Miniprotein binders against b1l550. Designs and how they scored, part 204

Target 1, 279 residues: b1l550
Amino acid sequence: MRLPEELLERARDIHSEAPSHRIKLDRVGSFGLKVPVEFKGFLLLAEADVWVSLPEGRRGVDLSRQVEAIYELSNPPKDPFSLCREAAISLLEKLNYADSSGVSIRFDAPLQDGESLKYYGVEISSIASDEIINKIRVEILGMTACPCTAELIRAYKSSEIAATHTQRSLGILEVSTKAEHPDPDKLASIIERAMSSPLRTYTKRPDEGGLVIRSLSNARLAEDVVREMIHLFLEEFGHLPEDTHILAAVRSMESVHMHDIYAERSFSLDEIRKEISSH

## First folded at step 15 (miniprotein)

Design u53E
Fold by OpenDDE base, second read of step 16:
Structure u53E (fold): chain B 279 residues (1-279), chain A 99 residues (1-99)
Amino acid sequence: as target 1 above (279 residues)
Amino acid sequence: SEEELERLADEFRELAERLGYDEIEVTREGNRFTVEAERNGVRIRITVEVDGEEIRITVEIEKDGRRIRFMYVITDPEKLEKYLEEIERIIKMFLEYRE
């Protein structure tokens, strides 16, 4: 049922009215939208959040205009990074009462694993005001082998390659920068390389054996993984602006304990460079 | 290289021309150039710096007293065309949108 236009003319514009309490809101928008994106030749349905700030003198946001802004840019489907940046800017332009806008897009990114596919989680965001800040979070599972247990077993049973417990570990890299979003595949690669071994979608018996042996020969604490992630990140992305902020983290689902082990470091490029130079 | 900087300057000039800007000012200083233009109250300032194989692009758009600034850091030449197209689309949005 479409309401008669005559009724709409008589209705107050509720959104433009003064609120009962004159308070600015930081984020008002639509969460859980589904938008198509093109990523590495795949057409994916991503989840999206869009929002703007609301000044103290305005009761509500034009939500329909927000939704239109992102969907106009989503047809035809484009890469999610461009979509995110363009949509954030578009929101700020179309909703002129807002002093800031934001877009977040989430999806599982395909990653080739031989003839099969594995994946990693991606959340990209763009926050627009006088400047645009781009944020990307990559999460990918890997495998870690415990060096402590390996050392105990080595001491007990003299072996060059000691048995140890292995577990799944979730690696996380979150980057916030004034530059464009860093390459998510490179971020995922850094995480995998920082672990004892990557995971595989499928393994043949010889491949499985090799994967486990590699893990055992490259045993790492969760702390080791985070430090390695940071080291590899600096090598790959040291060209980013100095005020770029990074979170490197690992959650290890320990196989001998009922709880997880967690390690993280938050830093700016400037901060970490100063830290390293002091040693 | 000097040749690369000149090519980039030409590309960004052409971008502004395609967007309908008629008075385009290009200023060069060392390894950097700036493209400035105004059309229908939309002012753009694009600064490009070349350091070895790294290209830094800073885009500033001013309209109705508001300014937006964003940047790209390109280490892969193949990405240049993509970002040029994106910049063009973004500026076009400002030119086309009217309250």
Scores: ipSAE 0.758, ipTM 0.914, lowest interface PAE 0.7, mean pLDDT 92
Fold by ESMFold2-Fast, scan of step 15:
Structure u53E (fold): chain B 279 residues (1-279), chain A 99 residues (1-99)
Amino acid sequence: as target 1 above (279 residues)
Amino acid sequence: SEEELERLADEFRELAERLGYDEIEVTREGNRFTVEAERNGVRIRITVEVDGEEIRITVEIEKDGRRIRFMYVITDPEKLEKYLEEIERIIKMFLEYRE
């Protein structure tokens, strides 16, 4: 059923009215939208949030214009990074009362793993005002092995490769920049290279043995992994603007404990370069 | 390089021409150039700086008293075409949308 257009002439324009309280709102929008995206040859289902700021004198936002903006730009499906940046700008252009707009897009990214695929988490955003700030967060599982227990068992057995406990560790890299979003595959690669070993979707016994030996021979504390991630990040992405902000973190799901171990460092490129050069 | 700057300046001039800009000003200074144009109340200013293998692009769009600025830092030359296409689509949105 569709109501007659003539009713719009008699109805109040609620959105343009003054609110009951003259308070600005930072984010008002449509959250949890399903959008198709094209990522490196794959058609994926992503989840998007779109929003704008609402001035203190206006009661509501035009929600239909928000949905229209992202869906027009997502047909045909395009890469989620361009979609995110273009949609944020489109929202700001279409909703002239807003002083800022934003878009976030979340999806699981496929990564080639021999003959199969594995997946890692990607969340991106673009916030537009007088400038655009682009953010990306990549999360991927890897393996860590405890060097403390390895050393104790080495002392006990006099072995160069000591047995130790291994566990899944979640590596996290988050980047906020005025430049375009960094390539998530490169961020995922940095995380995996910083770990004792990567994880596999599929492995046969010889390959599994190799991963275990690699982990045991490359035992690392969560603290070691975070420092290595930062080092590798600077090698790959040191070209980004100096005010680029990074979060590097590891959450180790310790196999010998009822709790996790967590290590993190937040920094700007300017800050970390001065810190490293001061040594 | 001088030849790389000249090639890039031509590419951005062509981008402005495809968007229907008639009066396009291209200014070169050292390792950078700036493309400025205005059409139907939409003014663009694109600054491109080349430093070795790095290409830094800054885009400014002004319409109805509002200005927005965004940028790219390109270290992979293969990504240049993709970002030029994105810049063109963004400017087109400002040219085509009217209240």
Scores: ipSAE 0.788, ipTM 0.922, lowest interface PAE 1.0, mean pLDDT 87

Design u53R
Fold by ESMFold2-Fast, scan of step 15:
Structure u53R (fold): chain B 279 residues (1-279), chain A 99 residues (1-99)
Amino acid sequence: as target 1 above (279 residues)
Amino acid sequence: SEEELERLADEFRELAERLGYDEIEVTREGNRFTVEAERNGVRIRITVEVDGREIRITVEIEKDGRRIRFMYVITDPEKLEKYLEEIERIIKMFLEYRE
C-alpha cells in the first residue's frame, strides 16, 4: 500500500517539534543493521549501529537518513574501517542538528591457520564531532598454562618439562585513537604471541602434542600475559598519538576452578611511557 | 627528505585541484607543509609532517561554521594512496552535499 505523497503536505513534521521534556539524548539511531563488508579479500556479513546526538529542543531523528547514509557507502562492499569513518562523517554532515555522530561495526575476522581458517572477534567504531575518535576491540582465544602448579610438579618429579593444568584464555586489546584504526591482524598477533600458545581450528595428534608441549614450556600467569601484550603493543604501535588509550586484558577460563581469573590494565601512551621511564 | 616533502606537497596540491579548488595556498615549514583552499563555502586545511618513514596527515574541513578534524599516522608508505583517496572522498562529500 502506497499512500499519496500529497499527505506529507498536510501531516505534522513530528521530528522537528518540541519534545515532551527538554532533554538532550546522546545516541539516537538504527541499531542491528546487517551490512556486507570486504575484509582482506573476504566478503563478510557485519552488524552495524548508526546514531547521532539529538538536541534538547528537537523531538526526533529522521532514521531513514541514517540508514540511507550507511547503505550508500556500503555499495559496493568496502573495508569496514573506511566505511566506519566515512559513514560517521556523512551522518554528521547530513543531519545538521546533531552535535555528534557514531558508527559501530562488528564481525568475526578470518585468520589463516595453516590450510584452514580460524576466527577472532572485531568491533570497531568511529565517533565524529569536531574531531574523530576511532576505536577497535580485538578478542581472540589462546592457551595458557599455570606456572605455579608446573613448578610444584617439576620439584616433585625433577623433570625438565613440567606438567600443569592448561586452559583457554581470552585476550583482549582495545585501542581508542584520533589516528586511523590499527590493523586488527596485528592486534590479534600481539595477543597470540603473549599467550602460552595459540589455539588451532584443526590438528592431528602429533601436532596437538606439540602445541601442548609448547604451552607447558611457556607457562604464564594472566598477569604475565597482560604485561607481555602491553610490551608488544608499545613495540608495534608506539607511533600513535600520545593521547591514544589502550585496554589490555586476559580472562583465563581456569580448568581446575569453577571461576575465571581476570587481569587488565587501561592506560594512555603518555601515561605508560612515564611509568616505564620512572624505573 | 626535501625531495619527498616536495613530492608529497605536489600530490596534495593535485588532490585539491581535482576537487575544483582554484586558489590553493601551500606553505612549507621544515619537515611540514600545509595546504589551504576554499571553494563554495567549504574551507580545507591539510597539514602533512614527515619524520623518517612516518607520515602524519591532519585534515580540517570547515563548512557553515562547523569544523571537523581527522588524522592519519602512516608508517607503511604503501597505504598513502588509500588514505589520499579516502580524504578526497570525504572532502567531496562536503562539497557536493546540500548544494
Scores: ipSAE 0.767, ipTM 0.913, lowest interface PAE 1.0, mean pLDDT 86

Design u53V
Fold by ESMFold2-Fast, scan of step 15:
Structure u53V (fold): chain B 279 residues (1-279), chain A 99 residues (1-99)
Amino acid sequence: as target 1 above (279 residues)
Amino acid sequence: SEEELERLADEFRELAERLGYDEIEVTREGNRFTVEAERNGVRIRITVEVDGVEIRITVEIEKDGRRIRFMYVITDPEKLEKYLEEIERIIKMFLEYRE
């Protein structure tokens, strides 16, 4: 069933009417859209949110234009980063009453792990106004081993490799920049290299033993992991604009405690360089 | 650097030509160049700087009194073609869409 277009001549244009209250809204849009994306040879189902700002004098947003903007750009599926940036700009162009537009896309990214795959979390956004700000958040699990307990056990047993408790730790890197989104695989790599060892989808006994020994030989506090992530980030991405903002964080799921340990640092490239140079 | 800068200037001039710009101004200064053009009320200004392996691209689009700026900082030269295609698609949106 399709209603006649002639009805549009009788129907009020609700969206362009004055609202009940003249209040600006920061984000009005379509949230939880399912969109296919192509990521490094994989076709993935991603979830997207699209929005625009709404001025105080306008009652509503043309939501169909928002959905059209992202779907026309996602067919055929393309990389989520270009989709995010292009859709945000397209929204701003198509909805001329808006001061700003935004798009967020989230998905689980496959990462080659020997002959199998493992997955890490990716959330990206692009917010367009008179400039575009691109944000990416990468989360990946790794292993950490406690250096404090390792030292006690080493003193007790005089072993070549200290025994200690190990746990899963979630590493987080979030980057907000005027430049294009950083490569998430590089961010995931930074997180994994900062950890005591990476985690695997599956291991056979000899490989599992090696992973544990690697972790024990490279024991790190959550604080150590965050500092190492920042160091590695600056080596890889120090070329980004000085006003780029970074969050580096680790949540350690402590195997000997009922609670988690959390460490974080947020900074701009300008801030961290001044901090380092003052020492 | 000089040869790379000239090659990039030609690539961006060709990009503007593909979009239908016929009055294209290219200004070179040291390790950078700027491409400026206007068609159908859509002004573009693309500034490219080369510093070793790093290529910085800033794109500015002005239409109907509204201006938007976005940029790329490329350290992997294999990504250049992808971003050139993205820039072309974005400018095309502004050229083709009318309210």
Scores: ipSAE 0.773, ipTM 0.917, lowest interface PAE 1.0, mean pLDDT 86

Design u55V
Fold by ESMFold2-Fast, scan of step 15:
Structure u55V (fold): chain B 279 residues (1-279), chain A 99 residues (1-99)
Amino acid sequence: as target 1 above (279 residues)
Amino acid sequence: SEEELERLADEFRELAERLGYDEIEVTREGNRFTVEAERNGVRIRITVEVDGKEVRITVEIEKDGRRIRFMYVITDPEKLEKYLEEIERIIKMFLEYRE
């Protein structure tokens, strides 16, 4: 049933009224929206959150304008990075009472893996105020192999093939920058190259054996992986603004323990360059 | 790079013209140029700096006393056209939405 439009002239505008308590809210919006996006030739279903700040003197946010903003920009489906940036700006323009706006978009990114696909996690955001801050977090699984046990077994058996425990490790790169979002495929590549070996969606026995041998021949501690990720990141993305902030981390799901090993480093580009040059 | 800088200055001037700006100021200084224009209460200032293969673009939009600034650092020349289109769409949003 659709009510007569004439009722809008007589109804109170609840959202523009004074609230019960004059308290500013940092984020008010629509969370868990399903949005189609186009990513490198793939049509994907992403999940989006959209929000704005709410001033102390206003009771509520116009939620319908938020949903309209992102859906107008997502038809036809477009690149999620452009969608994120444009939607954040659109929200700030359309909801002029807000001091800031934000959009986050999450999806699993396909990555070509022989004749199949594998997937890695991507979460991006854009927060707009007097300027825009773009964030991206990439998570991908890889394999690590313990160099300590490898060395002990080599000494024990005098074997040319190192034997050691291997495990899945989750690599994480998070970047916050005033520049556009970094290419997630390049971030995923950095993580995989820092690992002992990448993981595959589908392997036959000969390929599986090769993957294991690669990992065993390239044994790395969690600490080694994080340092290598930082090194590779600086080679690829050292051009970003000096105040760009990065988190590099790895969580190793240790096959010989009931617990995980975790290593991380947060830094700005300015900070890390000064540290490296002082050593 | 001087040829690249001049070509980019023309591309951004044309972008402003497509958006309906009539009075466009383009100023050059070394390896950078700035495009400034105003139409219907929407002021834009786009600064482009070229250093080898790297193109840095800063966009400032001012409307109704509010200013927003965003930037790009482009190292892949194939991405330039995509970001120019995004800049044009963003400025259009400010020009089209009015009270």
Scores: ipSAE 0.774, ipTM 0.918, lowest interface PAE 1.1, mean pLDDT 86

Design u59I
Fold by OpenDDE base, second read of step 16:
Structure u59I (fold): chain B 279 residues (1-279), chain A 99 residues (1-99)
Amino acid sequence: as target 1 above (279 residues)
Amino acid sequence: SEEELERLADEFRELAERLGYDEIEVTREGNRFTVEAERNGVRIRITVEVDGKEIRITIEIEKDGRRIRFMYVITDPEKLEKYLEEIERIIKMFLEYRE
């Protein structure tokens, strides 16, 4: 039912009114939108969040304009990196009372696994103000083998390759930078290389055996995985601005315990370089 | 290099031309140049600084008494063309947007 225009003229613009409490809000927007994106030749349906800041003198945000901003740019579908940046800037234009805006896009990214596909989780974001900050979060599952149990079994059986328990582990890299978004495939690769072995969509018996042997030969604590992720990240992305912020984390879904093991490090490139140089 | 900086300046000049600006001023100071233009009440100022492989692009747009400023940092020169296209689209959006 469309309300008569006459009634609309009599209605107060609630959003433009002064609020009861003059407080600025950092983020006001629509969360859980669905938008198409093109990623590596795939057309994907992604989940999107859009928001802007709200000044102290305005009661509410024009939500319709926010939604319009991202959907206008989503047809035809484009890469999520450009979509985030362009939409964030568009929000500042359409909502002239806002001094900052943000867009976040989440989807499962396809990753080639032989003749098949696996996937990793990705969240791509851009925040616009006097500068553009680009953020990317990559989550991918891998496998870890426990070195402690391996050592115990080695001591017991005197074998060169000791059996140990293996578990699925979630690796996380989150990067915030003024530069372009880091390549999510490279980030996923860093995580996989930091673990004992990657996961496969399908395995033949010989391949499965090889994967397990590789894991056993590269047993790592969750702490080892995080440190390795940081090391590999610095090798690949050390060229990023010094104020780039990184979160490296691992959650190991332990097979012998009822709880998970978690390890993380948050740092800037400047901070971590100083730390490493001091040793 | 000096040649690369000149090429970059030309690319941004051409970008402004494609956007329909006829009076374009380009100023250069060392590893920095600025492109300024005005069309239909929309003023643009693009400042580009090159430091090694890092290109910093600051875009300032003034429209209807509002000034918007944002910055790109490009660390991969191979992506420059893609960003130029994006910048062109963004400025075009400001030129076409009516409240």
Scores: ipSAE 0.423, ipTM 0.772, lowest interface PAE 1.2, mean pLDDT 87
Fold by ESMFold2-Fast, scan of step 15:
Structure u59I (fold): chain B 279 residues (1-279), chain A 99 residues (1-99)
Amino acid sequence: as target 1 above (279 residues)
Amino acid sequence: SEEELERLADEFRELAERLGYDEIEVTREGNRFTVEAERNGVRIRITVEVDGKEIRITIEIEKDGRRIRFMYVITDPEKLEKYLEEIERIIKMFLEYRE
């Protein structure tokens, strides 16, 4: 059942009316939209949020226009990075009362893992105003091994490789930049290389043994992993603008404790270069 | 190289021509060039700088008194084509909306 379009001529334009209180809102929009995207040869179902700022004198936003904007740009499915940047700009162009617009897109990224696939988490955003800020957050699980226990066991009775506890650790890299979004596969690679070993979706016994031996031979504290992630990030992405902001973090799900260990560092490229050069 | 700058300048001039810009000004200074054009109240300024294997592209669009600026810092030459297509689509949105 549809109501006659003629009713629009008699109805008040609620959104353009004055609000109960003259208060600006930072983000008003449509959240939890399902959007198909194309990522490195895969068609994925992503989740998107779209929003704009709302000035103090306007009661509401045009929600239908927001949804139309992202869906028009998502057909046919395109890469989520272009979709994110284009939709943010489109929203700002179409909703001229807004000072800023934003789009975020979340999906699990497939990564080739031998004969199978593994997945890592990706969340991206683009916020448009007089400039665009692009943000990407990558989360991937890896394995860490405790060097403290390894050293204690080595001192107790020598083996060719000292025993220690291992655990799953979640590595996190988040980047905010005026340049385009960094390649998530490169961010995931940095995280995995900083760990004691990567994790696999499927392993046969020889592969499993290899992962364990690699982890034991490369024991690292959460603090070590964060420092290594920062070092590897600077080698790969040192070309980004100096005001680029990064968060590097590790959450280690300690197998010998009832609780997790967490380590993080946030910094700008300018800040971290000055710190490193101070020895 | 100077040859690479010339090819890039031609690619961006062609991009502006495909968007319907007739009066296109291209200015070169050292390792950088700027493309400026205006059509139907939409002004564009695209600055491209080449430093070794890095290509830096800054786009400024002005329409109805509002200006927006965004950039790319490309180290992987494979990505250039995709970003040129994205730039073209973005400018086209400003040219076609409410036209």
Scores: ipSAE 0.789, ipTM 0.920, lowest interface PAE 0.9, mean pLDDT 86

Design u5A
Fold by ESMFold2-Fast, scan of step 15:
Structure u5A (fold): chain B 279 residues (1-279), chain A 99 residues (1-99)
Amino acid sequence: as target 1 above (279 residues)
Amino acid sequence: SEEEAERLADEFRELAERLGYDEIEVTREGNRFTVEAERNGVRIRITVEVDGKEIRITVEIEKDGRRIRFMYVITDPEKLEKYLEEIERIIKMFLEYRE
């Protein structure tokens, strides 16, 4: 049922009215929007949240205008990074009462895996005010092997490749920067290279044996993996602004324990370079 | 290199011309340049630094008393065209939006 449009001239503009209490709100928006994105030749369905700040003197946000902004920028589908940055800026431009705007986009990224694909998690955001801060978080599973148990088995006069337990480990890299979002495939690659071995979508027996041997020959503590991730990150992304902040973390789902092991380090590029160069 | 900075300065001047800016000021010192222009209350300032294969681009847009700044640090020259197109689209939003 459609009401007469002339009723608009008699209706109050609720959103522009004074609120019951003069309190600023940090984020008001449309959450859980489904948007198509183009990622490295793939058309993917992503989930987006969009928001703006609401000043103390205004009752509400024009939510339909937020959806229109995302719609205009997502059709035709474009890469999620440009969509995220452009949408945050567009929201700030279109909703002039806001002091800040933000967009987050989440999707599972395909990664070439031999003749097949595997997937890793990506969450990005752009928050616009006087500056834009871009954030990306990449999570991907890999395999780790315990060097402590390997050493004990070696001490028992074991073979050249010592036996040890292996487990899935989740690697995490999160980057917050004034520069454009880092390439998530490169972040995923850094995580996998820091692990004892990557995981595969499927393996035939010879490939599976190779992965196991690789992991056993490259046994690493969670602490080793985090340090290696940081080292590799600096080699690939050391060009980013000095105030870029990074979180490197690993959660190891230990096969011999009822609990997980977790290791992390947060740092700015300026901080870590001074630390490394001082010793 | 100064030659690469010169080419990029021309590209950003052409970008401003495509957006309808008539009075464009380009200031250059070695491998750094700044492009400034104003039209219909929208003022832009684009600063570019070229250091070997690294290109740093900072974009500032002012409209109706609000200023926003964003930047790129490009190490893969194949991505330059994509980011120039994004910059053009963003500036166009400010020029074309009406209340």
Scores: ipSAE 0.773, ipTM 0.913, lowest interface PAE 1.0, mean pLDDT 85

Design u5F
Fold by ESMFold2-Fast, scan of step 15:
Structure u5F (fold): chain B 279 residues (1-279), chain A 99 residues (1-99)
Amino acid sequence: as target 1 above (279 residues)
Amino acid sequence: SEEEFERLADEFRELAERLGYDEIEVTREGNRFTVEAERNGVRIRITVEVDGKEIRITVEIEKDGRRIRFMYVITDPEKLEKYLEEIERIIKMFLEYRE
């Protein structure tokens, strides 16, 4: 059923009215939108949130205009990073009462893994006001091996084999910058290289043995992994603006405990360079 | 190189020309150049700085008393074309949208 357009001439414009309470809202928008995106040759179904700030004197946001903005930019499907940045700017331009706008897009990114694929999590956002802040969060699983147990076993007089427990660990890198979003494949690579070994979708017996031996020979504490992620990040992305903020974290799903171990560090590029230089 | 720098400046001038800007000012200062233009109440300022293989691009758009700034820090020159296309699309949104 479609109501006559003549009714619009008689209906109140609810969104433009004064609210019951004069309170600013930070984010008002359409959340959980399904949008197709093109990522490195793959057509993926992503999930998007779009929002704007709402001033204290305005009752509501034009939600249909928000959906139109991202829809127009996503057809045909395009690179999710460009989509995110362009949509945030478009929303701010189209909704002139807003002080800021934002877009977030999340998807599972494919990585080539031999003849198969593995996946890692990507969430990006762009927040527009008088400048644009771009954020990316990458999460990928890897393997860690405990160096403490390895050392204890090695110390046994009758043992020539250094063995230890191994577990899946989730590595996290989050970057907030005024520059364009960092390449998520490079962030995923940093996380995997910081781990004792990467995980794979499929291994043949010789390759599986090699990954296990690599893990055991490269045993690392969660704290070690976070420090290595920061070191590798600075080598790859030290060119970003000095006010770029990074979160590096690891959650280790300890195979010998009923609980997880977690380590993290938040910092700006300016802060970390000064800290490293003071040592 | 000097030749590569001049070619880069021409690419940004041509971007402004494709967007319909007629009065385009290009100013050079060392390893940096700035492209300024105004059309239909939309003023742009694009500053490009080159340091070795790193290209830093800052885009400022002013319309109806509001200013927005965004930037790129490119270490892979092959990505330049992609970001030029994005810059062009963004400026075009400001030029084409009328209330």
Scores: ipSAE 0.785, ipTM 0.921, lowest interface PAE 1.0, mean pLDDT 86
Fold by OpenDDE base, second read of step 16:
Structure u5F (fold): chain B 279 residues (1-279), chain A 99 residues (1-99)
Amino acid sequence: as target 1 above (279 residues)
Amino acid sequence: SEEEFERLADEFRELAERLGYDEIEVTREGNRFTVEAERNGVRIRITVEVDGKEIRITVEIEKDGRRIRFMYVITDPEKLEKYLEEIERIIKMFLEYRE
């Protein structure tokens, strides 16, 4: 049922009224939208959040206009990076009372694994004001082998390749930059290379054996993984602006403990370069 | 190369032309050029710097007293066309939207 237009003319525009308390809000918007995106030849249904700031003198945000902005740009489906940047800008243009806007898009990204697919989690964001800041978070699972237990076993039983416990570990890279979003596949690759071994969707027996042997031969602490991630990141993305901010982290689901091991480093490119150069 | 640099400058000029800008000013300084134009109160300033194989593009758009700035850093030439198209779409949004 559509309300008669005549009734709409009599209704106050609640959103444009002065609020009872004149307070600015940082983010007002719609969360949990579903939008189609094209990524590496796949059509994916992504989850999206859209928001704008609200000035102190306005009671509410035109939420319908926000939703329209992102869906207009989503037809036809396009890459999520362009969608994110364009939508953030569009929100500022269409909602002129806002001094800032933001868009976040989340999905599982396909990654080729031989003849099959594995995946990593990705969240792409753009925040627009006088400048646009692009943020990307990549999460991918890998495998770590414990070097401490390996050393204990080696001391007990002399072996070139010592047995040790292995576990799943979640690697995280979050990058915020004034440049365009860095390549998520490259970020995922950095995380995998920083671990003892990658995970596979399926393994044949010879492949499984090789994967485990590789892991045992490349035993790493959670701390080692984070440091390696940072090192590899600097090699691949050293061209980004100096004020680019990075979070490198790992959560290891330890197989011998009831709890997880966590390690992280937050830094800017400028900061970390100065740190490394001082040694 | 110098030829590639000039071609790049021409591409951005043509972008502004396609968007209906007239009186486009292109200024070159060393490995940098700037494209400036105004149409219907929408001012654009695009600065491009070339350092080896790296292309840095900074886009500034001003409309109704609001200014936005965004940047690309291209290390793969194949991405240039994609970002040119994106820049064009973004500027077009400002040109077409009227409250």
Scores: ipSAE 0.766, ipTM 0.915, lowest interface PAE 0.6, mean pLDDT 92

